# VHH binders against Uncharacterized protein F13C5.5: the designs that were tried, part 26

Target 1, 168 residues: Uncharacterized protein F13C5.5, of Caenorhabditis elegans (o76565)
Amino acid sequence: EICPMDKHAICNTGHLSCTCSVSQEDEAPVPEISCNALIARDLETGNFPVVSVEFDLNNSAEALEEFPEDAFRDKISSSLRVDEEDVIVLRTSCVGTDDTLTIQFVILKKDTNSSALPFAIEDLIDAESIATRMKAMGHLSQIANLDVDTIEYTEELVDLEFEPSNLE
Short names: E, the ipSAE of ESMFold2; O, the ipSAE of ESMFold2 at other seeds; V2, 0.75 times the mean of E and O plus 0.25 times the DockQ between their complexes.

## First folded at step 19 (VHH; framework vhh_5c3l_4)

Design x_7N (from w_6E with S103N; at its last look DockQ between E and O 0.95; V2 from the best seeds 0.74)
Fold by ESMFold2 at other seeds, look of step 19:
Structure x_7N (fold): chain B 168 residues (1-168), chain A 121 residues (1-121)
Amino acid sequence: as target 1 above (168 residues)
Amino acid sequence: QVQLQESGGGLVQPGGSLRLSCAASGFTFSDYWMSWVRQAPGKGLEVVSDISSRGGKTTYADSVKGRFTISRDNAKNTLYLQMNSLKPEDTAVYYCAKYGYENLREWFDSRGPGTQVTVSS
């Protein structure tokens, strides 16, 4: 398992970080910055266009303590010929099964102001074009030494487990 | 407007060397991966070599590995290709190309007019 709890979702981005949290908000520190604060989600649906990568963990002999974000970002950036610093991981989730890991990410365009949060869709490289290119490349069967099951464009972000907006 | 201008091509004997240069302007050169791409007579385009925005990562086509070296000088906004041990099969128009960053539907968003390299006895 990636985190102690199967239903937990985290994200980690450049100079910003989110960490795993427990089922009780009073037991562990809340992340300094919510990953939802990085992006301007659709207010009605919560949707935001991302690239979703699912990893099959069945053949892993060792449980991952943390997602290897640096290796992931390095492989994505070099494969797509973009800068590693522009690859933003928004979601890291094991929701649904013990043997899968879902990573959702976006890539910043050049000439954006990194202090201009939240990022709007127009600040980001078109996610469908990213997913289409990644699927066509054929050499992304492993990323960061993890077996890739699927690469898809989606607008459905994985919900953060203990995000305040999820407690209504 | 993005401008890319290649230079340094010419006629060279087999086994010889050339160094290509590409002067870049109209964009922040240090923000983008750059490429040398070639087109041999009657053939399609081939990516010869890529270099990351800061120069720390490079890739080469198998046909040129060990003979060609890509480099960049971000202070001079210039991309280079050092070509050693040239073969007749290296005869082509060589283009300097800029990777796109708006969307990834196409790899390159800009390419120069090219410089001819001819390797012949």
Scores: ipSAE 0.685, ipTM 0.875, lowest interface PAE 0.9, mean pLDDT 78
Fold by ESMFold2, look of step 19:
Structure x_7N (fold): chain B 168 residues (1-168), chain A 121 residues (1-121)
Amino acid sequence: as target 1 above (168 residues)
Amino acid sequence: QVQLQESGGGLVQPGGSLRLSCAASGFTFSDYWMSWVRQAPGKGLEVVSDISSRGGKTTYADSVKGRFTISRDNAKNTLYLQMNSLKPEDTAVYYCAKYGYENLREWFDSRGPGTQVTVSS
């Protein structure tokens, strides 16, 4: 079991408490708040602009029981000179194979009220600029001691199998 | 309007010390990483040191490690650079710079006019 989340996406739980998703609708107990509730996705497609990082797990797969989110956020924030608390992980996914891990994240702008959910695109640092900056850096071949395969801007979020609505 | 104003530069002998200050206004100083950058005569811009918004993380160029110390006082909206054991190669205009948070196409979204540091016998 190299990837702990076969069919789940894991999201950031910093000062924004959330539970990403479950693998299926009838799994109990269901999450209180899903990561989909953090962002104002396109109503028809579910799309939202994010930075997508793929990790190659081949040389470190046995040690990984869960994604080292704190170390990831620390490396991202220090590298980009933003605050760690503003880095929001929306998806953690092993979709594809056991030897790849995909992380999708956004970064809040400084004046965004972190309690005013869901976040619109305007509340976030431009994701394309983040991905472009990260790709231009010569020292992001590893993040959180995991080998980085790709860093890309995308609007296609990893799908969640079940999304309980806790947004009332 | 973001304003950054450096002070404390001057002429100093090798081995001497200077302390640079940068007064910040027009933004919430404690929300942003800050930087000292310098430009030596005929050279490009070099990041000397960075400090996180709350001061808990600092980085230094290899050429200044152990000699320079960055600090900030968020209550006074002031960034500092203590420069010890100065060398002639530290001669440069030193700028106080603010990291951007709107987008990351540019590292800095603001910098001051700079203060000249000259290290010469």
Scores: ipSAE 0.659, ipTM 0.865, lowest interface PAE 1.1, mean pLDDT 79
ESMFold2 (binder alone), look of step 19: mean pLDDT 87; pTM 0.885

Design x_8M (from w_6E with L104M; at its last read DockQ between E and O 0.88; V2 from the best seeds 0.76)
Fold by ESMFold2, fold request of step 20:
Structure x_8M (fold): chain B 168 residues (1-168), chain A 121 residues (1-121)
Amino acid sequence: as target 1 above (168 residues)
Amino acid sequence: QVQLQESGGGLVQPGGSLRLSCAASGFTFSDYWMSWVRQAPGKGLEVVSDISSRGGKTTYADSVKGRFTISRDNAKNTLYLQMNSLKPEDTAVYYCAKYGYESMREWFDSRGPGTQVTVSS
């Protein structure tokens, strides 16, 4: 299994690229900006409303070389009838186990200017409504050949301790 | 203001064809997935077909698959439904609908007034 937390992982390649997981042992920052830079998090708590998907990797590990982000984005966008470039992944995390992968994402509204960072909550589709719709759909028990354990609305981002790059 | 206006409905014999059009204005048409939905007499709404914002992905209800073709012309802000091999059970009001991007609590944020399609033996 591959856990992005044992190396720096870049999400959203080609459109709003950012670091979505970091090495805890890296002495020098990766030049890509942190995904924290895309969103206007609560400065005291670090909270921001997102959709959180947990995958149970026990039955899917044979096919997983890397997190299949493009397949994930394609399935989310087609299922929700939105454009795939509006689906922005903020976190990938293996939570310190080989068996669980957590993905946290948001979806931009169409009026959102991707050059006007950071995005405020009102720039994004309501995350609770996204999670509710996904849970109701019934055929999202597997995404990109990974078994979905949970889909939840949350304001608690998985920890990303990467400092923003000085190149951003 | 979002405006959707369907046209092309009418009376047709079984086995016949019709092409529905939907003129769209008041929004950036090429940014949104679009849908044809229909309502048969005394029935609820049924999604007939969806098309992605750029036209590359389409879906169809099982009842129309192989007979109906959704398309769009983003330069003309127009959505189309080509309906072939029409059957009496296709009789319905057909609506052009726009998928919402503000919240996922509703699938559609707009639909037109509809166009009547009647297929009679």
Scores: ipSAE 0.718, ipTM 0.886, lowest interface PAE 0.8, mean pLDDT 84
Fold by ESMFold2 at other seeds, fold request of step 20:
Structure x_8M (fold): chain B 168 residues (1-168), chain A 121 residues (1-121)
Amino acid sequence: as target 1 above (168 residues)
Amino acid sequence: QVQLQESGGGLVQPGGSLRLSCAASGFTFSDYWMSWVRQAPGKGLEVVSDISSRGGKTTYADSVKGRFTISRDNAKNTLYLQMNSLKPEDTAVYYCAKYGYESMREWFDSRGPGTQVTVSS
């Protein structure tokens, strides 16, 4: 089962690899820097504009043990006609109940230098426009074999409950 | 400045074939998904086929599946549409279009002037 998470989750690959979920049940050291390190969040609030997808796990037809990030990225990129490598996942979260999985992501503009961290809002495709387009599409009621409950633009980034050290 | 130039249109009989080409310049062609879009007389625009930036994924409108093949040559900055078993309903102006990457408020940020395809006896 995807929720509750029993292990820390790492999202993305290469130099963009980062911790997108921290599990208090996992005794292993947190393996990567936080995905917070990829983005220039508001210093006062921690806010950053993202697309937030909530999945309803109650009636999932898939027996999954972990979030299928590659299938998610594949579906998002194919549907929006962007490259998979430009889709950056920042959060995988089971906040609330074990029945809901929240995924928060951004998409790099093509002219963004992916090595110039942290990314500012201007380096990313406007998240509100992404969410609006996704809501208008009829075939995104299921992504990666998970039932989509909501797709929304938000500036409220889900908290990582255990902040990993950035001094690794 | 983005430039897209279609060629290869013309008059053909039903059952015939045509190959459309689109020469691209002014942008990094291999970074973008590309599309063929058509407008039949008295109709709106229809997306005929899309191809991913590297060519590994393609989609087709139901009306052309099995008859049309989209392809690209990133070394030559050229998009192609092979059209076989043409029908009178395929008569349209065909446009080469580039998907946008700055905002999702519009699908295409550029298209060419189009090339006329006419399928008639």
Scores: ipSAE 0.733, ipTM 0.887, lowest interface PAE 0.9, mean pLDDT 87
ESMFold2, look of step 19: ipSAE 0.714; ipTM 0.887
ESMFold2 (binder alone), look of step 19: mean pLDDT 87; pTM 0.882
ESMFold2 at other seeds, look of step 19: ipSAE 0.702; ipTM 0.880
ESMFold2, fold request of step 20: ipSAE 0.707, 0.687; ipTM 0.885, 0.879
ESMFold2 (binder alone), fold request of step 20: mean pLDDT 87, 87, 87; pTM 0.893, 0.888, 0.889
ESMFold2 at other seeds, fold request of step 20: ipSAE 0.707, 0.679; ipTM 0.887, 0.869
ESMFold2, last read: ipSAE 0.683, 0.708, 0.671; ipTM 0.871, 0.887, 0.876
ESMFold2 (binder alone), last read: mean pLDDT 87, 87, 87; pTM 0.885, 0.884, 0.890
ESMFold2 at other seeds, last read: ipSAE 0.733, 0.684, 0.693; ipTM 0.887, 0.876, 0.878

